VHH binders against B3 domain-containing protein At5g26805. Designs and how they scored, part 5

Target 1, 156 residues: B3 domain-containing protein At5g26805, of Arabidopsis thaliana (Mouse-ear cress) (q3e922)
Amino acid sequence: MIKSLFYTFLQTKHQEESNNSRDPNYPLFPQEIEIRPIAYFPWEIIKTLTTDEIISKFQLPMEKIRDTMLRHASEEDIYRTKFMSCETNILVKDLDTNTIHQGKLWKHPCENNFALRESWIEEFVKRRRLVVGMVVGMYWDFEACMFCFSVLDGRQ

## First folded at step 24 (VHH)

Design ad4 (from ac1 with T28S F29L S31T G32S S33G)
Fold by OpenDDE, fold request of step 25:
Structure ad4 (fold): chain B 156 residues (1-156), chain A 124 residues (1-124)
Amino acid sequence: as target 1 above (156 residues)
Amino acid sequence: QVQLVESGGGLVQPGGSLRLSCVASGFSLSTSGRYAMGWFRQAPGKEREGLSLISGSKGGYTSYSDSVKGRFTISRDNAKNTVYLQMNSLKPEDTAVYYCVADLRYWSGELDYWGQGTQVTVSS
């Protein structure tokens, strides 16, 4: 058995008290859960970077998030992600540079995908000089509780 | 074909109340499967906002946005195949087109069906 973090809308008392923000988004909070180790294959997400991703935000399909970060989310939590805007802080490890970056995942109810915001442009697009057409890969590290990122094709 | 028809909108004074109705056709709320119904609104020049949901599960899990929590109540009448939104203590900022929504694909990231909307105007 291993300990891993999964995300729910359940808040700890401390988190409730610290939430002074009038943010209309519902935050997802990590919860530690013991799970059996699962065999994972790298690059759960493989995609070619689009213009929008280069200039704005990185798109993560909901099904991928559901199968990883939200794998143990309740049915209610899943519906909340569909009906309410939500956001959560995550970690992204750049495997190419062996660096870890804090990011924020956000989802609007009318959008099918989560979006990695804030750190995406500065810590990835600019830092790594990502351009349209590059192929990138991501997977969820259940042990480290973070996404792992790599440029798979188009390295400049 | 699934259709959602909203009603109950109108003009109301601040502090007033309205009850919106959403009649679903082509889909039974008595279905034991995974589904959720809810309400959205869109004010002029603003993004569409999720307000409330009610699941098809036993007990009908409900959730509310912070903007309407404590003021709005979602409910369901399976016999009438209708979802309601009781809106109390209405404010001018609640002025918007209100939409009924059905989510019939739990595993999908998308909401499946939308009503045409009903106008709610809160003004003195």
Scores: ipSAE 0.763, ipTM 0.930, lowest interface PAE 0.5, mean pLDDT 88
Fold by OpenDDE, fold request of step 25:
Structure ad4 (fold): chain B 156 residues (1-156), chain A 124 residues (1-124)
Amino acid sequence: as target 1 above (156 residues)
Amino acid sequence: QVQLVESGGGLVQPGGSLRLSCVASGFSLSTSGRYAMGWFRQAPGKEREGLSLISGSKGGYTSYSDSVKGRFTISRDNAKNTVYLQMNSLKPEDTAVYYCVADLRYWSGELDYWGQGTQVTVSS
């Protein structure tokens, strides 16, 4: 058994006392759980970077988020992500540079994907000199409770 | 084929109330199936906004956006296969086209079915 985090809209009493921020978006809160070791499949997400991703935000498919950080979310929580805007803080490990970056995932209810914002442009696009057409990979590290990122093709 | 038909929209003065109805066909709200229904709105020049949802689970889990919380209430009548949105204390900012939405695949990132929308105008 390993300790991991899953995310839910359920706030613990302790979290309620600390979070006075009136965020217009429904926040996802991390919850610690014990999980059985899951078969590791590297690069759950493989995608070619688009123009929109280079200039704005990195898109993460809902299904991948559901199967990873929201794996233990309730059906109701999933519906909320589809009907209401939601956001959560995450960590992203750049495997190529062995650095960890803070990011924010956000999802608009009418969009199928989560978007990595705020840190994406500065910490990845600019820092790594990412360009359109590069192939990148991501997977969720259940033990470390973070996404792992790497450029798979097009490394300059 | 699943169809959603909204009704109940119209012109109302600020502080007034409206009740929107959404009649679903092609699937049953009484079916113990995994579904959620809800309401969206889109004002001119603005992005579509999710307002409320009600799950198909026993007990009907409900959720509201901050913009309508305390003013709007979502409910369902399984016998009539209808979802309602009671809108109280309406404001000019609530002026929009309101859409009924059905999601029958929670595992999918997409919302499955949309109504044609009903216009709500709040004006003095």
Scores: ipSAE 0.786, ipTM 0.944, lowest interface PAE 0.5, mean pLDDT 89
Fold by ESMFold2, fold request of step 25:
Structure ad4 (fold): chain B 156 residues (1-156), chain A 124 residues (1-124)
Amino acid sequence: as target 1 above (156 residues)
Amino acid sequence: QVQLVESGGGLVQPGGSLRLSCVASGFSLSTSGRYAMGWFRQAPGKEREGLSLISGSKGGYTSYSDSVKGRFTISRDNAKNTVYLQMNSLKPEDTAVYYCVADLRYWSGELDYWGQGTQVTVSS
């Protein structure tokens, strides 16, 4: 099953079920639709893939990581990411395939962004055949202590 | 305007010691809000490497990179508005330009205030 944010669910809701007799004027059950814009609330990071993401690394803005994975980090840990090279192994769940993969999150002290490096290419770009122009989403699941990943738009 | 001025660099033999000083102006180590200061170095042909940091407030947090832990000590003297890097057991690999750095914008991922650098050369 292909997950697409361009699926549109037309939703109309009628509150006429309280008159549940065989009334000839009772409206038939309408086709429900739901219209959702692209950029759902659960996606904290939404990125259109560029050449750099396909050949090298997935860059993540400091502010997005600070507001998600590091939301509960101490001031000391935040300073460490600004003054020293830091890396940590993280888990990334691919929601489209229901599989969990290792990622390595890096922060270099002279750079503003975090980056998902090394296994990003093998575990995601190559495995999922990601190409420039695809839109992907990520959010941090605090309960599971991992990122959740999905391809939100596969059109180039 | 924030300024950082390093001193104390020079030539030293392997196994020797140096103490670098960084005098800060434009903010106070004792009364400024959230801040951290630290030291970086850059050897020829290498990227800048973070070595140590000390955060604000009395008894502030210190941290060191693995390359210098146990040999280098960062400290500060709030009355002199100065941060120090005591460098012991120096090795030829420690040869580099050493920079004092200040982080006054906690919420930013960038370090905006750098000194001009002081050369440290470890050689016989």
Scores: ipSAE 0.558, ipTM 0.845, lowest interface PAE 1.2, mean pLDDT 79
Fold by ESMFold2, fold request of step 25:
Structure ad4 (fold): chain B 156 residues (1-156), chain A 124 residues (1-124)
Amino acid sequence: as target 1 above (156 residues)
Amino acid sequence: QVQLVESGGGLVQPGGSLRLSCVASGFSLSTSGRYAMGWFRQAPGKEREGLSLISGSKGGYTSYSDSVKGRFTISRDNAKNTVYLQMNSLKPEDTAVYYCVADLRYWSGELDYWGQGTQVTVSS
């Protein structure tokens, strides 16, 4: 859906600059529109990146993790995430680059949210050149047992 | 309305024992609803550290951090609406303010009810 919007804009721009709209091989150019639609499906988590996420950690809401990755977790496991520092190994697939990255979800008992720490900076922020104001999405793939990640909007 | 009051702290020699108590009010430990109680500590200049928990489910589930497992024991007395932390084989590293904590909102990621804390000092 994002690709459809992107192609539609580029097609219009090229047709404005050319009398030959019958050419099927118009080149693709980067999106220039300041505002583009954010598709909410299938994204369970949609975040506009802040300074903390660029320099430290990517926070994930507790209820979203429980409803997805931990849906079948016992009450005892849920209580451990609240009273004790916990970590679990996960995989995150970057849908934009078709690459899979290892990460750790961390939960500190005095924090409301889970967080991707440490490798989040190197594997996503630096690798993808993420900056404050970008919108990213994540959803949990139950079949693959991993999160799927994409940059949904480069500026908001 | 919910209130947690700790007691039982003090000065103790290394290798000694203390028993902390946490009296709860504003809810009942006899409820069949979901809840958990636990103990945290905070040494000067350090972050709060979770030590142990006990759930309110039937039978009671307990869990301990590695730093206190085998030395500390959490328990409860529902008739007295009280949770205990028995601390044995105390070390200077156990010196901290100890807090009783209650979790009554299962799906929240936050711990909402904290006691005022009781000081434990382990000094030779």
Scores: ipSAE 0.509, ipTM 0.830, lowest interface PAE 1.3, mean pLDDT 79
Fold by OpenDDE, fold request of step 25:
Structure ad4 (fold): chain B 156 residues (1-156), chain A 124 residues (1-124)
Amino acid sequence: as target 1 above (156 residues)
Amino acid sequence: QVQLVESGGGLVQPGGSLRLSCVASGFSLSTSGRYAMGWFRQAPGKEREGLSLISGSKGGYTSYSDSVKGRFTISRDNAKNTVYLQMNSLKPEDTAVYYCVADLRYWSGELDYWGQGTQVTVSS
């Protein structure tokens, strides 16, 4: 349990009675509270990197893309992604290096996943020296409208 | 069980026209607005290509790949539970097996049902 100070404007009855009307500043009273740390698990995608991902493309499940980047897409737009080849520009923030990279998601017909190609190899695999077996995490930042990326395990 | 049966394929000369039909069974094109039907093709040695879709919406939203846009037209007949692909100005490059596809779960990454395919050959 983490001890934290919570400041409240609520005065105890005794404090109200003792407070001379002369201080215009409503005093904040610190109260020590025990806060149970909420395990913040922000990662929507957690993957162990495969050989194919290291040499070619990073796979992103369609369902994850739908629930994040395409959350406000029309039904027709979703169908288009399933029936037609599509390419979408995205931004990916590398949280480990605090850098932003432009990428392209590709989806081919009959494939269930989007693929981050080209930019994945140059801006992540090579730049970060990613290898097979590393665990990476990704989540969508709705405010910044970009993916956030981090290496979770196997950091060299 | 949902089944899709294609027909209308055959041999045609360059510049010719062909109309493919896809009869759906196991679900109704009139009962659900949350579906899409479409056509794919696969030529020998090539990847499967999406060509066109038509949604179950009232207006029947349609979309086409660049390769067939202006030449192919997708349509549906709810009474016959059939989807059509009118193919005009056919080219040898259009030679392929054509597949009818039904997507009943737009939220899923997978396309739900495929037909057996019908052969289209464009040759002089």
Scores: ipSAE 0.784, ipTM 0.938, lowest interface PAE 0.5, mean pLDDT 88
Fold by ESMFold2, fold request of step 25:
Structure ad4 (fold): chain B 156 residues (1-156), chain A 124 residues (1-124)
Amino acid sequence: as target 1 above (156 residues)
Amino acid sequence: QVQLVESGGGLVQPGGSLRLSCVASGFSLSTSGRYAMGWFRQAPGKEREGLSLISGSKGGYTSYSDSVKGRFTISRDNAKNTVYLQMNSLKPEDTAVYYCVADLRYWSGELDYWGQGTQVTVSS
């Protein structure tokens, strides 16, 4: 089951029960407008975990980093990620546990993708006991300036 | 089409200096287009290490790895279509094959244009 859709449906049913007037001319008091959420699926990266993710690293595609963290990066900063090893600290919110974890994001020259390495293993694989076959999601939250993570399908 | 040819390597004693040259062909360092050039090295049994870069933008933005900052200087001569690496205060650990590299595909993570390399040996 998709957690976001299930959560959305539960909230919608509860809200409908709270608005019980059947009179078309009877205004709700207070003047609440019920917004029926349809689905929440913000995931930019969806990955079925393989052995590589369990023992080594979680890769983040260059275009996703470019379009998020580095959307305002200078030309020179982008060149540094291509010619030199670089690292930066990032925050990743685990939406399932409502906790924020620090990760170290690496870019090695001659590799196209950024990666979380030891921090991914320690802060997520070990902590959440992730195994091969689980499906995880990640997206960038522009307002919070961090990545958000969830296990979307925990079946093995 | 793009070719990079390094020269200027050789044997030098610790504390000495060398200047490497990289002649580019197949594109112009005077282009208004976006590009960067740089230097990598690879010592025996080691991974390739990025050392420096110079961009084609106005002013020629330069950057250096911590391992060579203060000792190496990258520069270019657009009229000769050549990039240089001035290496001072050389140490035995600088012994490596040095590669000239060009980046003409800005948003790609791949550095497709590499020279054949020139050997630098620092020994006494």
Scores: ipSAE 0.558, ipTM 0.847, lowest interface PAE 1.0, mean pLDDT 80

Design ad5 (from ac1 with S55T)
Fold by OpenDDE, fold request of step 25:
Structure ad5 (fold): chain B 156 residues (1-156), chain A 124 residues (1-124)
Amino acid sequence: as target 1 above (156 residues)
Amino acid sequence: QVQLVESGGGLVQPGGSLRLSCVASGFTFSSGSRYAMGWFRQAPGKEREGLSLITGSKGGYTSYSDSVKGRFTISRDNAKNTVYLQMNSLKPEDTAVYYCVADLRYWSGELDYWGQGTQVTVSS
């Protein structure tokens, strides 16, 4: 059995008691669960970087997030991600540089994708000198409970 | 074809109440069915904001944004195929076009159907 983190909108009693912030966004809460090891194919996400991604945010398809971070989320939680703004902290491992970065995953209602913001620009676009047209790959590491990132094609 | 028709909007004074209705056609409400209905709003110059949802599950799971929690109540009438938004303690900041939304595919990243919207104006 492997311990992994999955995300729900259910607050633990302790979290509920400590959360005094009126954040308009629904937070995703990481919960440790024991799962059976699942073999996954790397590079679940392969995409060519767009101008918008270089200057603003990296988009992660909803279905990929659902099948990974939200794999054990309830149907109600999934609906909530579609109707309400939500955000969560995530980890992203840059496989090329063997570094781990903290990021914030955000989703606005009416948008199809989650967006990695803030850390994306500073820790990836600028740090790695990413440009439009580069091909990048990402996959979810269920054991480490983080995304893995690599530049697959382009200027390294 | 699925259609959503909102009604009940209008002008109300601060502190007042309003009840919005959304009649859905093209699909039927049934307890235990996999769907969600909800309400959005868009104020002038602002982005659309999700306010509330209600699922087709038995008991009708509901959720609210912090901006309307405690003031707004979403409900459904399966017999009338209608979803409601009871809005109490209205504020000028609640002035917006309100949209009814239906989601029939929770696995999809997109919300499936939108109403045309109804104007709500809160002003003294």
Scores: ipSAE 0.803, ipTM 0.949, lowest interface PAE 0.5, mean pLDDT 89
Fold by OpenDDE, fold request of step 25:
Structure ad5 (fold): chain B 156 residues (1-156), chain A 124 residues (1-124)
Amino acid sequence: as target 1 above (156 residues)
Amino acid sequence: QVQLVESGGGLVQPGGSLRLSCVASGFTFSSGSRYAMGWFRQAPGKEREGLSLITGSKGGYTSYSDSVKGRFTISRDNAKNTVYLQMNSLKPEDTAVYYCVADLRYWSGELDYWGQGTQVTVSS
């Protein structure tokens, strides 16, 4: 993986302590980041559906949610996701059928994944006849502020 | 090294009150810093539950779970580097081990530091 420096004003408490700074007006400082290659395909999340996902909830890794839907979240919002159970309304566009569906993302503070609930079973599993082993893709559309969903492998 | 030490737990009757304290060491509370302190609890046979948080912002943003909202109050004393949880109108269902938590890397997916826990028992 390629590492690079990104200048940001966002420092952690650990960083603050290390810098012996108590000034709330923090300067920009370099942060090392990993540069991931831009995938030719827009899919940020590619996963094989599990039994649990077929019968209950679609799981989204927290890091993916942070990098997408919560990319511009407030500090308070981030903390709430870490300390409190949270629920957020989202839109999911099914690219295969060109339909938009309402859903809810839920996360327990001690879990590392968000769960797409309510609409997942009815609007996706059943409607699309999803089964274990199918490969699905999802990415965040920053312009439309919604997730885009597609079945990548295993289409019936 | 960061350490969180909880105190104030114990046995209380239903409707009673307790005040938990958590003294943090290894870092300093400061107004305007990007950190949060909070409280979790874990009852026997149940999952760990987040109860409340307070940020290091000047205003001290606070948040509560629905289960404790209106009954519990989180606060901090920067001079003492201590976070408190005032628990009023306690119920038997509040019986659990209560944990103090510090998050010093808000962008990280994980909570950074946990206390050892203090037992709270609500029983007649």
Scores: ipSAE 0.777, ipTM 0.952, lowest interface PAE 0.5, mean pLDDT 89
Fold by ESMFold2, fold request of step 25:
Structure ad5 (fold): chain B 156 residues (1-156), chain A 124 residues (1-124)
Amino acid sequence: as target 1 above (156 residues)
Amino acid sequence: QVQLVESGGGLVQPGGSLRLSCVASGFTFSSGSRYAMGWFRQAPGKEREGLSLITGSKGGYTSYSDSVKGRFTISRDNAKNTVYLQMNSLKPEDTAVYYCVADLRYWSGELDYWGQGTQVTVSS
């Protein structure tokens, strides 16, 4: 199990127990919380790379794009992403190399999610020598208005 | 059960026109605050292409792909629960199966409801 997945599991488990902390019959839980600090884990998208990511595209969940890039989009613009093919350029920061790259974002109406295509291969797969089995993460930086990328586990 | 039934396809000459109809059942188009319907087509050997959409809200927002803008017009008749596609100035490139589509789950990226399609052929 990779370290980033372990952090995610711990955060979810403690969040559930925090919801149950209103139960006065659970006295030992606060002691465990004080002993086990929870590290911040910003990764909203975690993907174990498959052949599709290496040869073609990196999918971005529709809800994540909607909640970030399109958070202020009109109802009309949202409908256009569902009924029409669209493309736009976005910025993606590679946190491991501290560099910013342009990614071409696509949405095809017969596909549920947005995807980085074309430049994804050159700017990330080839440049970083990404292979099947690596785990990568992405999250949206609201101040910089771009996605941030990192390789979380580089061994298969 | 949601159903979409297209009609009005056929054979026309270049420069001609057709009007497609899509009768919806299983939901009321005008009752959903965030319902939309639209038209797609698929030509032989091509991917499906979105052409137009119209929303169910009062006033109805419409939008068109660049490939048909100015030639095609989408409209609705709420009393008949029906959406239309008026296709003018038809070209051989418009030859395709045309599909009616409904979007009843605004927050989803998926379009769940498709008609069976109607053939439009533009030929001399």
Scores: ipSAE 0.570, ipTM 0.854, lowest interface PAE 1.1, mean pLDDT 81
Fold by ESMFold2, fold request of step 25:
Structure ad5 (fold): chain B 156 residues (1-156), chain A 124 residues (1-124)
Amino acid sequence: as target 1 above (156 residues)
Amino acid sequence: QVQLVESGGGLVQPGGSLRLSCVASGFTFSSGSRYAMGWFRQAPGKEREGLSLITGSKGGYTSYSDSVKGRFTISRDNAKNTVYLQMNSLKPEDTAVYYCVADLRYWSGELDYWGQGTQVTVSS
């Protein structure tokens, strides 16, 4: 969220806009820009838990998986995720408890999203006593090659 | 507009064979480096099941679900913009509506282009 706003203030290329170079209000020389530090906020998936997450599954959008876990997947593997049901084991680190859990990630071809199903319920909902209304986050740790999980807001 | 038209369905005895055809229009299957086409089926009272795929480039990579591997063969004829499913050793469990599908958006998780379906019935 804050990261997205920060990047929209960066200088944009004027060539896609019909800007006239004779405009006297624009600088004639390149100027060094100051990029302010962005607070650490790695969360790629933020979800306020509903009944579906408490009793069934945690969905991970294809777009997020594509840019992380599947960034180096073969074309054949990508096609299989679109035409076939598939599953794979993944690791998820719970940052709050500093423990690593095995999740089984599913993709059904008639659904756009990947999902953790039984493993989400067993390894997170039950273990952490998650309830409707809590906000959780997940992101991909490129160094460790696993997802990281945390409860970001535990309502009451 | 993209259209997929299946044909070749019908009634067949157990152990028999059918060849399904899917004629594509609105795109050229072989011209997209990352296009794929495939077959799904939906049996009465069940969810749709993916059966096979074939890509438009890179030698025509093919893949099959375990349920049909060894019995069904997907192929293509680029000149006719057509994909086929040769179905051998048919069983009553293969009774379903068979759908042709196309994947034209490689990085999407969606399969947006579906044919109307053709009925295959395996019965004595």
Scores: ipSAE 0.562, ipTM 0.850, lowest interface PAE 1.1, mean pLDDT 81
Fold by OpenDDE, fold request of step 25:
Structure ad5 (fold): chain B 156 residues (1-156), chain A 124 residues (1-124)
Amino acid sequence: as target 1 above (156 residues)
Amino acid sequence: QVQLVESGGGLVQPGGSLRLSCVASGFTFSSGSRYAMGWFRQAPGKEREGLSLITGSKGGYTSYSDSVKGRFTISRDNAKNTVYLQMNSLKPEDTAVYYCVADLRYWSGELDYWGQGTQVTVSS
């Protein structure tokens, strides 16, 4: 058994107290859950960077998010992500540079994908000099409770 | 084919109330069924905003956006296959086209069906 963090809309008392009521988005809260080790498949996400991703936000498919950090979310929680805007803080480990970065995932209900907005441009696009056409990979590390990122093709 | 038909929109004064209805066809409401119904709105020049949802679960799980929480209430009538949005304490900022939405595939990132919308105007 391993301890891992999964995200739900259920917040702890502490999280409730610290939450800024000014945010109209529904926050996702990490919850520690003990799970059996799962053989993770590396590079759950493999994609070629688009122009929009280079200048704005990195797109993460909903199904991948659902199967990883939202794996233990309730059906109601999933519906909330579809009907309401939601956001959550996450960690992203850059495997190439062995650095960890804090980011924010956001999803608009009319969008199919989550978007990594915070830190993406500064900590990845600029820092790593990412350009359109590069192939990147990501997977969820259940033990570390973070996304792992690497440039798979097009390394400068 | 699933169809959603909204009604109940109109002109109302600030502080007033309005009740929207959405009649669904092509699928049936039943307690314990896996679906969600909800309401969106879109004001001129603004993005579409999710307001509320109600699931088909027993008891009908409900959720509201912060913008309408405490003022709007979503409900359903299974016998009529209708979802409602009771809107109280309406504000000019609530002026928008309101859309009924049905989601039949929670595992999908997409919302499945949309109504044509009904205009709500809050003005003195």
Scores: ipSAE 0.797, ipTM 0.949, lowest interface PAE 0.5, mean pLDDT 89
Fold by ESMFold2, fold request of step 25:
Order: structure tokens, then C-alpha cells, then sequence
Structure ad5 (fold): chain B 156 residues (1-156), chain A 124 residues (1-124)
């Protein structure tokens, strides 16, 4: 929702361009004189789906998870993700369908990546009919404590 | 340049104890506030399993996997640049090759520094 930003930006432009400021009682009208919407591109993780992601698991690089979900994690928690197997349930909101799904995020210490496993296939690949070559995006919503997902470039 | 050398493995009966040592060279463990060392094991036909960690920070944070918590204790000797794993109440399931590991690149997701391993066998 960017319409509110247009109103804010237009206030100064109307005053400058209208040349109708000769009457001090003339009301200032917000006008839509120039439209340059602020680009909204929240995607912290962008992936082109591979065969492995269609048949097995959605891999997420450690640095991406560290910079998103774990941005404020303690040093101790970061060490545990490197030395110990860990698993946690997370929520993933599909922005295209406006639905929330459970995901299981795994980290094996011998693997550099986190992975969405098990439910990824049923809740996303099958449900959304995802195929190799599609581009998906994710970002972490700190307020809602969940990932947000969208298909950014579909081959269908 | 970085090397980790494990020792102290061997054959032990169920219920017994062993103490593993890992001598580090190429870095000083206690000098890095964001260094960590730990122990992994791998049984035949199984994936490597992380067991414990200890940080280089003053005081040293320690953590253990649920499979060994209460039986294994990690510790360090800064003068010898060495980390230990005291293993008590050993079970046949603890039979594995035990590896010392160092994390010297906190920001990295990888553990690149591994010892060659020491065999621990728990049997009669």
C-alpha cells in the first residue's frame, strides 16, 4: 500500500507548481503532479528453484538466515547452529494466496545451509505446483516472527 | 597451518570412562573472543554428530547435545592450547570415531578445521 506516500510527497509539489498562492486563504490541495512510487522490494532471499528443491528440500544459506531470522540471536545460539543439529518450527506466509503455513527448519552441523524440509514439498511445491526454474522470494518479518514467501517469476 | 590432534581413544567396557584430548596448533584458542572448539563423532554408517562445544571467551561458554549431556564434560587448558572431552558412563552406542573441531571464522557457516579422529570402542 503506497497511496499514502503519494499524498505526503505531493504536498510540497502542489505548493511549488500551482502558482495559486496569491490568495492567502486559498487552501493547499494535495495534487498528484508527479508519480514516482517508492519501489518496494523486500526480498532478502531470492532463489531459482532447482530439481533438489522440487523433490526434497528448500535450502537457505547460513548467512541469509543469520542476517534475517537470527539477526539478533546470541553468540551462543549461533555457535549451537554450527556445532549441533537443530530444528525449529517456523511460519511461512504465502503472500500470493494470503495463507500461513507451518515449516520445519533444519540445520545439520556438517551442512552449511539451513533447509525447509518435510512440509516444504506438501505446503508449497505441491500446493503451488512449483517447478524447476521458477524464482521465489522470501523475507523475514520481525514483527510477525515469520517468513513471507512469493513466486517472483513463474514459468507457467 | 591450523592443526588439531586428538588422542586418548581406545577400548573400554560399558560404564567406563575415557578422556579425549585435542592439541591445537596454528592459533591460540584463548586469544580469540569468537573462537570455539568442540567434539563430533561418527559411528559406522551414520552421519557425523555434534556433541559439545566450548568458546574461547573468558570463562568459556559450554554446550552439549542431549545425547551426551550429563555424561560428557568439555574443558580446556590454555597453557597447553588443548581441549578435553571427559566421557563417563560410556555405552556401546558411544562407539565411534571422535573428531576435534575448531571454529575460527565466527561469521562463516562452515567448520573447516577438523582433526583426523580418534577411535573409541565400548565393548566387552
Amino acid sequence: as target 1 above (156 residues)
Amino acid sequence: QVQLVESGGGLVQPGGSLRLSCVASGFTFSSGSRYAMGWFRQAPGKEREGLSLITGSKGGYTSYSDSVKGRFTISRDNAKNTVYLQMNSLKPEDTAVYYCVADLRYWSGELDYWGQGTQVTVSS
Scores: ipSAE 0.522, ipTM 0.838, lowest interface PAE 1.3, mean pLDDT 81

